# VH-VL binders against a6uvu3: the designs that were tried, part 20

Target 1, 145 residues: a6uvu3
Amino acid sequence: MDKRITLIGSKIAKTGNEFIYCGVLEECSECRFKKICHDGLIVGKRYRIVSVRSAKHPCIAYGDGVKVIEVEPSNNFTILIESKKALEGLTLSHSDIQCNNILCKYYNLCHSEGMPEKYKIMELHEKIKCPKGNSLIKATVSTIN
Key: E = the ipSAE of ESMFold2; O = the ipSAE of OpenDDE; V2 = 0.75 times the mean of E and O plus 0.25 times the DockQ between their complexes.

## First folded at step 9 (VH-VL; framework fv_felzartamab)

Design p1 (at its last look DockQ between E and O 0.58; V2 from the best seeds 0.00; counts 0 for: pae E 10.0 > 2)
Fold by OpenDDE, look of step 9:
Structure p1 (fold): chain C 145 residues (1-145), chain A 123 residues (1-123), chain B 107 residues (1-107)
Amino acid sequence: as target 1 above (145 residues)
Amino acid sequence: QVQLVESGGGLVQPGGSLRLSCAASGFTFSRYAMNWVRQAPGKGLEWVSGISGSGGSTYYADSVKGRFTISRDNSKNTLYLQMNSLRAEDTAVYYCAKDRDYFRPGYRYFDYWGQGTLVTVSS
Amino acid sequence: DIELTQPPSVSVAPGQTARISCSGDKLGDKYVYWYQQKPGQAPVLVIYQDSKRPSGIPERFSGSNSGNTATLTISGTQAEDEADYYCQAWDSSTAVVFGGGTKLTVL
């Protein structure tokens, strides 16, 4: 769909793996692959590796070199949503669950980084017992293209 | 030049609370994940907690879950560790460690460390 | 959960080659990192991504990783290399994992 070419460390260059692009490193400034690695990616966005090429290239940042990969923005996320909004097939605008308890084991599901602005609920999972009494349910959601 | 300076360590009673700070400079603070790593006297290194560059994601070792809270203020280039319900086994030098990760997850290591701050939980 | 095992101590004479192992299940499939810690000091990264040296780290430091074992090698060991060395990796379940550390003594 929205495929991009980039490079990633050889050991983690596997189809199906995901990563969050965090931007250019200082040591990449003079790298001949800088454009390929960075120009097509958006900082803070989660990507999924869809293919890997076999050739290995040297990299100052990766000890075992890098491989060329094709990536797509991740299109599936697992999050917690309010139960009252939980309907498979429904499209929602993303908003974090309002909670400041970062000690909660569900905090990252309530506050997921790199979420799309809008998504479609694809699958509902179990309801969770929120320590604050919020009615929440785990859901798999997909990016709206 | 990357600099990390921890502060806030001291003596505290069991069950007490303490807040550590780490002042960062010499790099774009918000771009990198930050971590706390501790070392008990005469013991090895133990990762305690990590936080993403934006602060949107936090991670904790099982040993501190529910008791410690990592946070950051990117406008102040400062990392924090709120420690509650402290135990004797939490006694350690606490290091602030800069993450080198730019493709997460799977590429996590620490390229710079502070000098650490000592936390002593009395028995 | 991944566990990293290091020998508690290694001794070498000056000029000899020191080898410090770090063992873990399928560790060769992961990136391993090494830190040097001298007494009273903070850890310093000496090897990243199995075999790469950060700027300022002497060329006598090298690393390898295959099978279940990563190895930090110090060729021509010097007195100043006496320190504790820790291996480190990442795991999806346990996040950041350190080995128990190895005390390198230069005789």
Scores: ipSAE 0.041, ipTM 0.721, lowest interface PAE 4.6, mean pLDDT 91
Fold by ESMFold2, look of step 9:
Structure p1 (fold): chain C 145 residues (1-145), chain A 123 residues (1-123), chain B 107 residues (1-107)
Amino acid sequence: as target 1 above (145 residues)
Amino acid sequence: QVQLVESGGGLVQPGGSLRLSCAASGFTFSRYAMNWVRQAPGKGLEWVSGISGSGGSTYYADSVKGRFTISRDNSKNTLYLQMNSLRAEDTAVYYCAKDRDYFRPGYRYFDYWGQGTLVTVSS
Amino acid sequence: DIELTQPPSVSVAPGQTARISCSGDKLGDKYVYWYQQKPGQAPVLVIYQDSKRPSGIPERFSGSNSGNTATLTISGTQAEDEADYYCQAWDSSTAVVFGGGTKLTVL
């Protein structure tokens, strides 16, 4: 199992919560917890909290301290992929579909946050009629471990 | 030293368009989310839009969805706001604001602000 | 989808303690941030993550957040503290929400 130990603000340290890792903050560059807080985490990757330890520790980034958590990658996402690229088992490089229609019902599936640079197509689902004519298919994808 | 300088404000008629720019310096621009926050004359602060450090994710307040487009050019350290279909209610000072962190709960706050650029929508 | 409510104004005498409230449903489960804005100027962050002061903010500024209410407290209020004060939080969708603002008057 690819579990990692990190630290997160005590108010949001709850089993089942997910977050996107955004990298080392400037004030964390000289923090004594920098390595345990950040090592093994990939920028832009989504993680799920699977356990929370009860002890609080001081942290310069969180005013009420942090708790030690165990996280696992949130590996499976549902996204829209260009139909031409959509074959089960393929590994692809992620790119956002160039569309700024924020009122589209599929917007969040086209503009997934926290997707890694590369992913593997696990399952293909229904094709979607894009209002702008893009040929898109709904897919379950998994991050590359 | 962190510097944020807005430009591109001015007078425009209802239904018109305007593009705001924010020149950033003094920090690694591409690492941080950026935001636009506006303030109508005599009114409070209203968050308008945000964009991730890479530019790959954008968010908008309901009041501007479909009319405004946030973007950034990380090679020029510049944040943009394209404002279309402008209304009188869009009259405000528009501030460029640096997010401390984006997409992590508890980190959505603005540690540095520009001095703002005035947009006036009037016939 | 949270709304943050602040009193429109608060008045205090110099040297007294000013308290500015910010109310929202279960606000204590979120981190709250406070900004000071003097006339004609950009906002300045004065409290982050409920109770922390950025470098350069006087120790007379403090904050708390529990239940449905966050409070900005200014002890020994000075004339230079006269300003508008805004609370800010985020909601479950990563959107940023500001309170309506409170005008602090030092009489």
Scores: ipSAE 0.005, ipTM 0.555, lowest interface PAE 10.0, mean pLDDT 80
ESMFold2 (binder alone), look of step 9: mean pLDDT 92; pTM 0.938

Design p2 (at its last look DockQ between E and O 0.36; V2 from the best seeds 0.00; counts 0 for: pae E 10.0 > 2)
Fold by ESMFold2, look of step 9:
Structure p2 (fold): chain C 145 residues (1-145), chain A 123 residues (1-123), chain B 107 residues (1-107)
Amino acid sequence: as target 1 above (145 residues)
Amino acid sequence: QVQLVESGGGLVQPGGSLRLSCAASGFTFSRYAMNWVRQAPGKGLEWVSYISGSGGSTYYADSVKGRFTISRDNSKNTLYLQMNSLRAEDTAVYYCAKDRDYFTPGYRYFDYWGQGTLVTVSS
Amino acid sequence: DIELTQPPSVSVAPGQTARISCSGDKLGDKYVYWYQQKPGQAPVLVIYQDSKRPSGIPERFSGSNSGNTATLTISGTQAEDEADYYCQAWDSSTAVVFGGGTKLTVL
């Protein structure tokens, strides 16, 4: 996998956390660490922290300091799918849950933006209590492309 | 240096539509995420929507999802908010705000704000 | 899904120290940002990442964040500091939440 070394704010530098890389700040142009912080990261791409080194370093962008982390790209998403369709390893065509309750706490898991045409079910999690009574299970899925 | 100027606010009836614009200058617009934040009269701030620097990722507060669409034209340095199916509760001053988050949403804050444009939804 | 609670108002005499609280569940695990909004004006950032001041913000502004409470502190409060103050934190990877705001009155 494409593992990279970068730096992130010390409060959120925890193994297993994910983040979306949003680009280089203008103030970082002359930073001693700009190559390590930013090279190899793609704007808009989600990354998972796979290791964290304990030393803090000062950073203009992070007032509480930064820690060195190792990251890998994450093309995995957490969504809700119908329980009857939910088998680990199965590839499905993307289909939204038939529900338009935009105030539901689960709305974004039922109607994930940016999903590809097809996805593979990587892991099934707990069933949830859908307010509308749908039989839904939380799943980690991976893009196929 | 950095300047953000909102426009397109006004009076609309419930169920109507309105498009807000935010003209940006003084920074490389395409390299920064942008946000809309609103403030109902006499009330506090409420985040509305986010768009990434490229425009490839968008997110919305639950209160507006499905009705509002954020977009940007990086060749014109302009941010937009298309507001459909407007309700009285959408009455607010709408600010565009520049994001400085570059690694994680946990570092998201708004270092520059526009002056705001008033949207009034009333019969 | 974090809610940030601020007192609606705080009053201080000129020269005294003003403290504006912002409470939320496990808020110390998040970075907190503070905005000042004077009447008829847009908000401006006065504290970022719990305790840092942007360039141009007077040294009398400071911040802290631990446990469930972040605090904006203004030492030697001046009449020009009279404004509404909002705390802000991350709610999810894509969402931002604001406190309800605190009106600071300098009497």
Scores: ipSAE 0.006, ipTM 0.556, lowest interface PAE 10.0, mean pLDDT 80
Fold by OpenDDE, look of step 9:
Structure p2 (fold): chain C 145 residues (1-145), chain A 123 residues (1-123), chain B 107 residues (1-107)
Amino acid sequence: as target 1 above (145 residues)
Amino acid sequence: QVQLVESGGGLVQPGGSLRLSCAASGFTFSRYAMNWVRQAPGKGLEWVSYISGSGGSTYYADSVKGRFTISRDNSKNTLYLQMNSLRAEDTAVYYCAKDRDYFTPGYRYFDYWGQGTLVTVSS
Amino acid sequence: DIELTQPPSVSVAPGQTARISCSGDKLGDKYVYWYQQKPGQAPVLVIYQDSKRPSGIPERFSGSNSGNTATLTISGTQAEDEADYYCQAWDSSTAVVFGGGTKLTVL
């Protein structure tokens, strides 16, 4: 995949970590690293850190500074889907589970940001017990290229 | 200079409704997520609701889910909280809190708070 | 679920160093934020990302976070520092979490 260079907070700059790029901050407007941080990323897209460099650089947004990282667009996602739609190999249009309880331990699986419009179910995992009674199953899904 | 000014608080009976407003200035309002955080008298801080910069995403604490509705008008730089079916336990000072809408894991906090508006629910 | 525990109160004499702890499981792996709330006022961010000060916050305020405990340190504590202090973190399961708050009294 197409690797990109960017910067991220030092504490969260770890290989394997993911983040959603949310665009340029007002604080970044006059930053000398603005191009490195932002030009290669797409707003709303999830990226995975594939490498981290040791040197730190100052940043207004990240108080502990930032590190140079290499990232790739995420192509695999772990999410919850309705059991009735759960079939390995099936292509689905993404839709979040209808729930606004951000305190639920499954919230991020039900509401995963940076998801593609369509994905393919690659692997089904365990069925989860939804506090609201929804019939949900954990799944690994992949971007359709 | 960032400013957040809450209004709309007051005395209301149980079961009643109230609408809070938060007027924002000093920053690009639509760029940042906004939150409501409340504090019961003599108690700690409790997150109540979240709305994304665009308003496309809204989330609620279990304690207010189904009763409160968060919204925003970016053209007016104003955040709202519609509170229905109010209960005694909803009595609190309600703060609007600006989020750093730059989502990375573990990177959520409130850099600016309003002065708060008091909501008292009592018969 | 992440839970943040703070001592209910801390007392210091003027000029002494105040330390307010915030404990949580593997809290050192997260960013911790601190808010100051003086009586009758709104909370004010005093420390972000464990140890950094926003503009306008005196240098006597500092923070650290390691292991299971984050600490807000106020060196040379002044009378004006008397307030409630809240730690806060983010968790994917519990969203925004506040500690119970610590009342700092300057004797």
Scores: ipSAE 0.019, ipTM 0.648, lowest interface PAE 6.9, mean pLDDT 90
ESMFold2 (binder alone), look of step 9: mean pLDDT 91; pTM 0.932

Design p3 (at its last look DockQ between E and O 0.31; V2 from the best seeds 0.00; counts 0 for: pae E 9.7 > 2)
Fold by ESMFold2, look of step 9:
Structure p3 (fold): chain C 145 residues (1-145), chain A 123 residues (1-123), chain B 107 residues (1-107)
Amino acid sequence: as target 1 above (145 residues)
Amino acid sequence: QVQLVESGGGLVQPGGSLRLSCAASGFTFSRYAMNWVRQAPGKGLEWVSGISGSGGSTYYADSVKGRFTISRDNSKNTLYLQMNSLRAEDTAVYYCAKDRDYFYPGYRYFDYWGQGTLVTVSS
Amino acid sequence: DIELTQPPSVSVAPGQTARISCSGDKLGDKYVYWYQQKPGQAPVLVIYQDSKRPSGIPERFSGSNSGNTATLTISGTQAEDEADYYCQAWDSSTAVVFGGGTKLTVL
């Protein structure tokens, strides 16, 4: 399926940890093991560690070495949605909050970059105090492919 | 060529507000977490706030939580810091700093810094 | 929360080795980063992930981290290395923590 093998710094190689893959590091450009670390990972995509192997391997990017991990994509991200639409498991079409207050502490949760056409509500969190009085709730959502 | 240019600093009264901006170029802005770090005159570095590449996660030092708001506009390659309820102890040079390649605790560090913008909070 | 402690100053003669310590509880379980700041300038990253040098940083800069102490080492110290040096780590609450800084004087 979606799972793959890669390597990550030994200090954060723990089951359940997540990371965002940011591409081949500058210091890894000539590493002999670059393919094992990086092939098949998508820049900007979030991954979750599902298993960790105990052996350490040398790495020029991580001085304490790396461990082999199994990862799966995490398609989750956090947004604000209208409380009236907020039901766990519900699939919604993308809808920006109609607010142009770029100085709001929640602005990026209302106007997330790269919003998908549709998403599924995975978990509801706290309601927030919207400065303009909108009834909004923080939610973890997942893209639908 | 990575460039970070801060603006919006100045003199403000206690209790006042300022908005700082940081114009970014030379890299894919939305891919990287961004941070504000400040330095009071004659003092050391103090981390203020950080924001993930997408803007979905924000983090604040306890000293500014509830008063400062970090945000970004990825379509304009711009990082912001809204500073409200300013106090004399907020007087500092404010640096915009680029995170390198991970947004995870323990793997975050600042590979590029702007030259800073001075905020003075004084009666 | 972790507090990072650095000596306020270190003095070395030109050509000698400078060692700047950074102490914190179980700091060896974290990655440590080092920044150089010359007067009137922004900080510059000189060591990342305990011991790695970014491109453009002279080979005389090195770092280590074990137990409760990280160390920035400058071998063959030059006059241009005179600066303030800060260590940095993250704590478990995702806050970034800097040490208080060390003024390196090259006499």
Scores: ipSAE 0.011, ipTM 0.559, lowest interface PAE 9.7, mean pLDDT 81
Fold by OpenDDE, look of step 9:
Structure p3 (fold): chain C 145 residues (1-145), chain A 123 residues (1-123), chain B 107 residues (1-107)
Amino acid sequence: as target 1 above (145 residues)
Amino acid sequence: QVQLVESGGGLVQPGGSLRLSCAASGFTFSRYAMNWVRQAPGKGLEWVSGISGSGGSTYYADSVKGRFTISRDNSKNTLYLQMNSLRAEDTAVYYCAKDRDYFYPGYRYFDYWGQGTLVTVSS
Amino acid sequence: DIELTQPPSVSVAPGQTARISCSGDKLGDKYVYWYQQKPGQAPVLVIYQDSKRPSGIPERFSGSNSGNTATLTISGTQAEDEADYYCQAWDSSTAVVFGGGTKLTVL
């Protein structure tokens, strides 16, 4: 479901790869592939490549051209959640961990980009030692459709 | 016309702090990741830090983790680098570098560079 | 972790072809980028994604990347091409990686 067709650089066009769509480049404005590249994607959303076609097409942004790919919104994320909320099978509304220490090695896990509004906890991993003393646990979460 | 102008460099003692700024113009600032790259006198280029267009993702070289903080204000088209606990080895010209990729993380490269600002850490 | 190795220096006579190598494990599977830096100036992108030239870069600049080695080639080298050249790649583990740089001297 929610499969979309787009184009991406040939060397990064691999099944399983993920990317966050960041929008249209100025250079794309006159491109004949602009519609197929951009119309089906949402800025800020993370996508997973599910298939790749072999043919290459010229692209201003990618020097060695682009390949047609099928993508789906990413449905698995690794994040940190509060331990008190950590229960496999539980559905949560996403909220970033309240922390302003961007120097922390876990910051991106506490503030993961492209997260869905709601997700289901699929798997719990190790508890992490938060420098601020927060009780956090690593979790794999999935988008709720 | 893309322009990147760094500022905030200067002389600072070891253990001190400094905040660099990079004023951007000529492109949609929030759409592109931004980076800091430094170059010690007579040495090569070293990537220091990167930040996504939205600012939601940040990355650091191991050499500056825990000491430097990259941030941005998209309303002001400005990139920042807060440098704390500065060391002599942090002495370098610091360049603001614009990312070209519209997919994140993608394959990062820098199509535009600022003129750089010199940071000297010395007792 | 990805590492990029460049020769520290390359010399060429005017009009001759200069070749600067950049070596790394399976580098051919990645995009390589090249920057030119003249004394007292900021780096300038001269090759992106292995072999493409940005607008304004002379046609005598070209690039290739296969196996473990990327190469910047300057045909008909001119005096103005004397500069430091850096290769660069991206890795998910180490983020942005630069080579050590090559000083190109035009004799």
Scores: ipSAE 0.020, ipTM 0.662, lowest interface PAE 5.8, mean pLDDT 90
ESMFold2 (binder alone), look of step 9: mean pLDDT 91; pTM 0.933

Design p4 (at its last look DockQ between E and O 0.47; V2 from the best seeds 0.00; counts 0 for: pae O 5.8 > 2)
Fold by OpenDDE, look of step 9:
Structure p4 (fold): chain C 145 residues (1-145), chain A 123 residues (1-123), chain B 107 residues (1-107)
Amino acid sequence: as target 1 above (145 residues)
Amino acid sequence: QVQLVESGGGLVQPGGSLRLSCAASGFTFSRYAMNWVRQAPGKGLEWVSGISGSGGSTYYADSVKGRFTISRDNSKNTLYLQMNSLRAEDTAVYYCAKDRDTIWGSYRYFDYWGQGTLVTVSS
Amino acid sequence: DIELTQPPSVSVAPGQTARISCSGDKLGDKYVYWYQQKPGQAPVLVIYQDSKRPSGIPERFSGSNSGNTATLTISGTQAEDEADYYCQAWDSSTAVVFGGGTKLTVL
């Protein structure tokens, strides 16, 4: 997978942590690290930290400085999918579950941010009881490379 | 210059509904998560709800889950809070608060606040 | 779940140093943020990420965070610093959490 180098706040610079990159801060415009921090990341994409370097660098945006990290696009997601599509090994194009009930506890699983356009179903989990009567099942899916 | 202006507050009866709005300007609205934070009279700050820049992720305090709905229209630079089944304990000044960080799920704090809008729930 | 505890009130004479604590389990492992709120006004961020000052915040404001306690320090406290102060942190389980607030009185 495409590994990228970037910087992140020292306290959250831990292997395995994930974040969604949402863009550049105005304060970063004149920062000498701007290129390292931002040029390799795509807005809206979820990344996983795969390694962390120990050295800290000063940052105007992070109080305790930043650490150099290596990241990869996240390749595993937990989502809800329609039961009729639920087959391990199957490749699907992502689409949010058609539901506007944002008060539902499963809403974020039905509408996960930063999802790849296509994914492969890796593992099926429990079927959930959808308040609207949709037949949904929890699944671990992986990005198609 | 960042500006946040809340509106829609008022007096409502228990069980009633109200919709708050927050008009944002002075920054790229869609890049930042937005939040509602409320403060009951004479009490402290309580986070109510948050929404990611794209609107794809929403979060709620347990106290408002199932009753409040946060949403946004990025084309209008506007944040909303639909409040249903209002209770007396929902009486508060409701602040619109801008999330500082552009890394969703990492650091959550608010660099700009509106002046708030008062919601009073009373029979 | 993280809970933040602040003293309800702190008093200080003008020119003296005020210290407001914010306590929580392993709070030093998190970033803490501080807000100032004067009567009838919206909160204002005065410290972010433990010890950083936003533009426009006087240098007399400082912050630290270690162990289980974060501290907002106001050196050379002025009358205008009289306000409520709230600490805030973030947790993946509880989302955004505020302390109960501390009323700072300048005597």
Scores: ipSAE 0.023, ipTM 0.668, lowest interface PAE 5.8, mean pLDDT 90
Fold by ESMFold2, look of step 9:
Order: sequence, then structure tokens, then C-alpha cells
Structure p4 (fold): chain C 145 residues (1-145), chain A 123 residues (1-123), chain B 107 residues (1-107)
Amino acid sequence: as target 1 above (145 residues)
Amino acid sequence: QVQLVESGGGLVQPGGSLRLSCAASGFTFSRYAMNWVRQAPGKGLEWVSGISGSGGSTYYADSVKGRFTISRDNSKNTLYLQMNSLRAEDTAVYYCAKDRDTIWGSYRYFDYWGQGTLVTVSS
Amino acid sequence: DIELTQPPSVSVAPGQTARISCSGDKLGDKYVYWYQQKPGQAPVLVIYQDSKRPSGIPERFSGSNSGNTATLTISGTQAEDEADYYCQAWDSSTAVVFGGGTKLTVL
């Protein structure tokens, strides 16, 4: 796993939180921590915080300062898939559910924009009651690299 | 130099549908999360929906969940809001709003706003 | 979701200091943002990350946030500061919440 040390705003520095790294800001140009904060992170990638150090350090961009954290890449999403196809470790194609009910409370879990063409099932959660009678289960999935 | 121009507002009956568009220019559109924020006449601001820069994550206020769909076309620098099953309480000016450039995206605040487009839902 | 409460109005004489409060449960644990909206115009961000000013916002605007209350402070208030002001926060439920707004009247 490609774990890295970085810094994040103190109010969002909690184990288990995720963020998308958006790059260096103009305010960071003369910052003492610029390299530690930014080196090794890829713009546009999602990371998960795995540990947090409690000491705060000054940051011009964040008023309550920053904390040192350890992060790892996160490619995981929560979606709904058909229960009959749901096996942990299985790779599926994205086009698993035929439904155009935009008013469904689960619509975003069935039709989330930005889903990859294929994904791997990492963890299965609870089944839900689909208004159209589909047998669907909530799952954490990972993009295939 | 950043510009956001909303369109697609108008008068509709309850239960009807509208699709709003927001044309973006002056920045790398796909880098930034985008949002819809509405304001009923004489009332305060209400966040409606947000979408990540890639379009991979979408978020909705409870009041519109299941009725509204946010989307984006990064090849056309355009943000959309599909509004279905419209109700009288959806009457508002709808603003397109850009997230500020931040180091760590995961929270919403808006440094550039369009001028808004009026949606009126009445019989 | 968290609810943010603002007073409906605040009045101040020119040159006076205006203070606009925004209250919410444990709001000091969140980042708070402030927007100014003049009649017929879109909102403009005036404070971000509790206390930071965007480029172009006058130094007379400042912010603080602790406990249950965030405060927007305008020192040396000018006539052009007359507007509605909204606070905004975000939480881990991915909800964005605005306060109800405060009309600032400059006498």
C-alpha cells in the first residue's frame, strides 16, 4: 500500500475521513511545510486518513492550522448492485441495473456519474427495498487499476 | 475572468419538469466541484445539490433528493440540474456556484456565482 | 442536519462596528463561511475558513468561530456594506447548510 505523510486542515483531520487532493495553492509558495504537505500526492486522487498527530501547526490557508496525517489512496465507492451478482472479490461491469426512475431515493447509488466501466466488489452491506422490486445490495467497490 | 451563466428557468405547472444549464468559462472546469444554490423570493439561500469535478460524486439536499439530478459535461464546460416533480416550494432563483480552489476538497464553499435563473412553479 | 441561526437584522451607524452572529450546535468544530448579498445581486464570499478574507475583500471584514457561535465583524462600517449576510457550514453528511440570513442596515 502506498501510504504517505502529509498535512491537512485541523478541523478535518480525523481517522477515516477522506479527501480529494486538489494541489498547491498560491498561498503555499513560501510555506515551511510545502514539500511535506504536497509531495507524493496526485491531483484529483482520493485519499483516506489512517492516522492523525494531535499537534497543530500554523497554515496561511487554514485558520485553525494543520495536523500531520498519514494517508493511503482510496478508490472506493458505495453503490447498489444486483444481489445475484454480489460476491466479494468479483469484478463487474458498470451496466448492471436497468432503471430510469430518476425520482427513486436510491437513484444516486444506482446511477452515480463517474463510475468506472468495471469495478471490484470489496465489501457487501445491507440489502435495500427497491421500489421496482429489483433485488439490490449496497456495496463498497473499488476501481480497477 | 471566471464566468458562470445559468439558463433554462421559466414558468411551469406543479408536477412539471425543467432542465437548468450553467455555462462555465475562465477556469479549468473539470478541476472544480460545482453546485446549485437556490433562493426563494424574499427568502434566504438554500443549497440544492453538488457534484465533484470528475462527476464521480453527487450530493443532494433532503428537500430535492429523488426529484432533482445534478450532472456535468466536462467536454462542454456545462453543469446541469434536471428538476422533476416540481412543487410550488421549488419556486426560486437558481444559482450556479463554483467551489473555491482548495488543497483538500471535501467541503463546499463558493467563490464564484452566476447571476441566477428564475424558476416559477405555479398553476 | 445542523441548523444555523442568525438574527434577522442588525443596525449600525456609519463608522460603527457591526457584529453578525451565526449559532449552531458545536459550530466551532466546523469551518464557517460568510457571504454578502446586495439587492438584485448574487452572493459574494467575504470570509472563508472561519476568519480568512478572499483577495479584494476590505480589511474591515473579519470573522471568528468558537464553541457554538461564529461571528462576522465589520469595523468602520460603510454605507456600501448594507446587505444581507449568510453564514454557511459543511459536515460529514455531505450537507451544505446556510443560516437564515441577517439584513445589515447602515443608518
Scores: ipSAE 0.110, ipTM 0.599, lowest interface PAE 3.3, mean pLDDT 82
ESMFold2 (binder alone), look of step 9: mean pLDDT 90; pTM 0.927

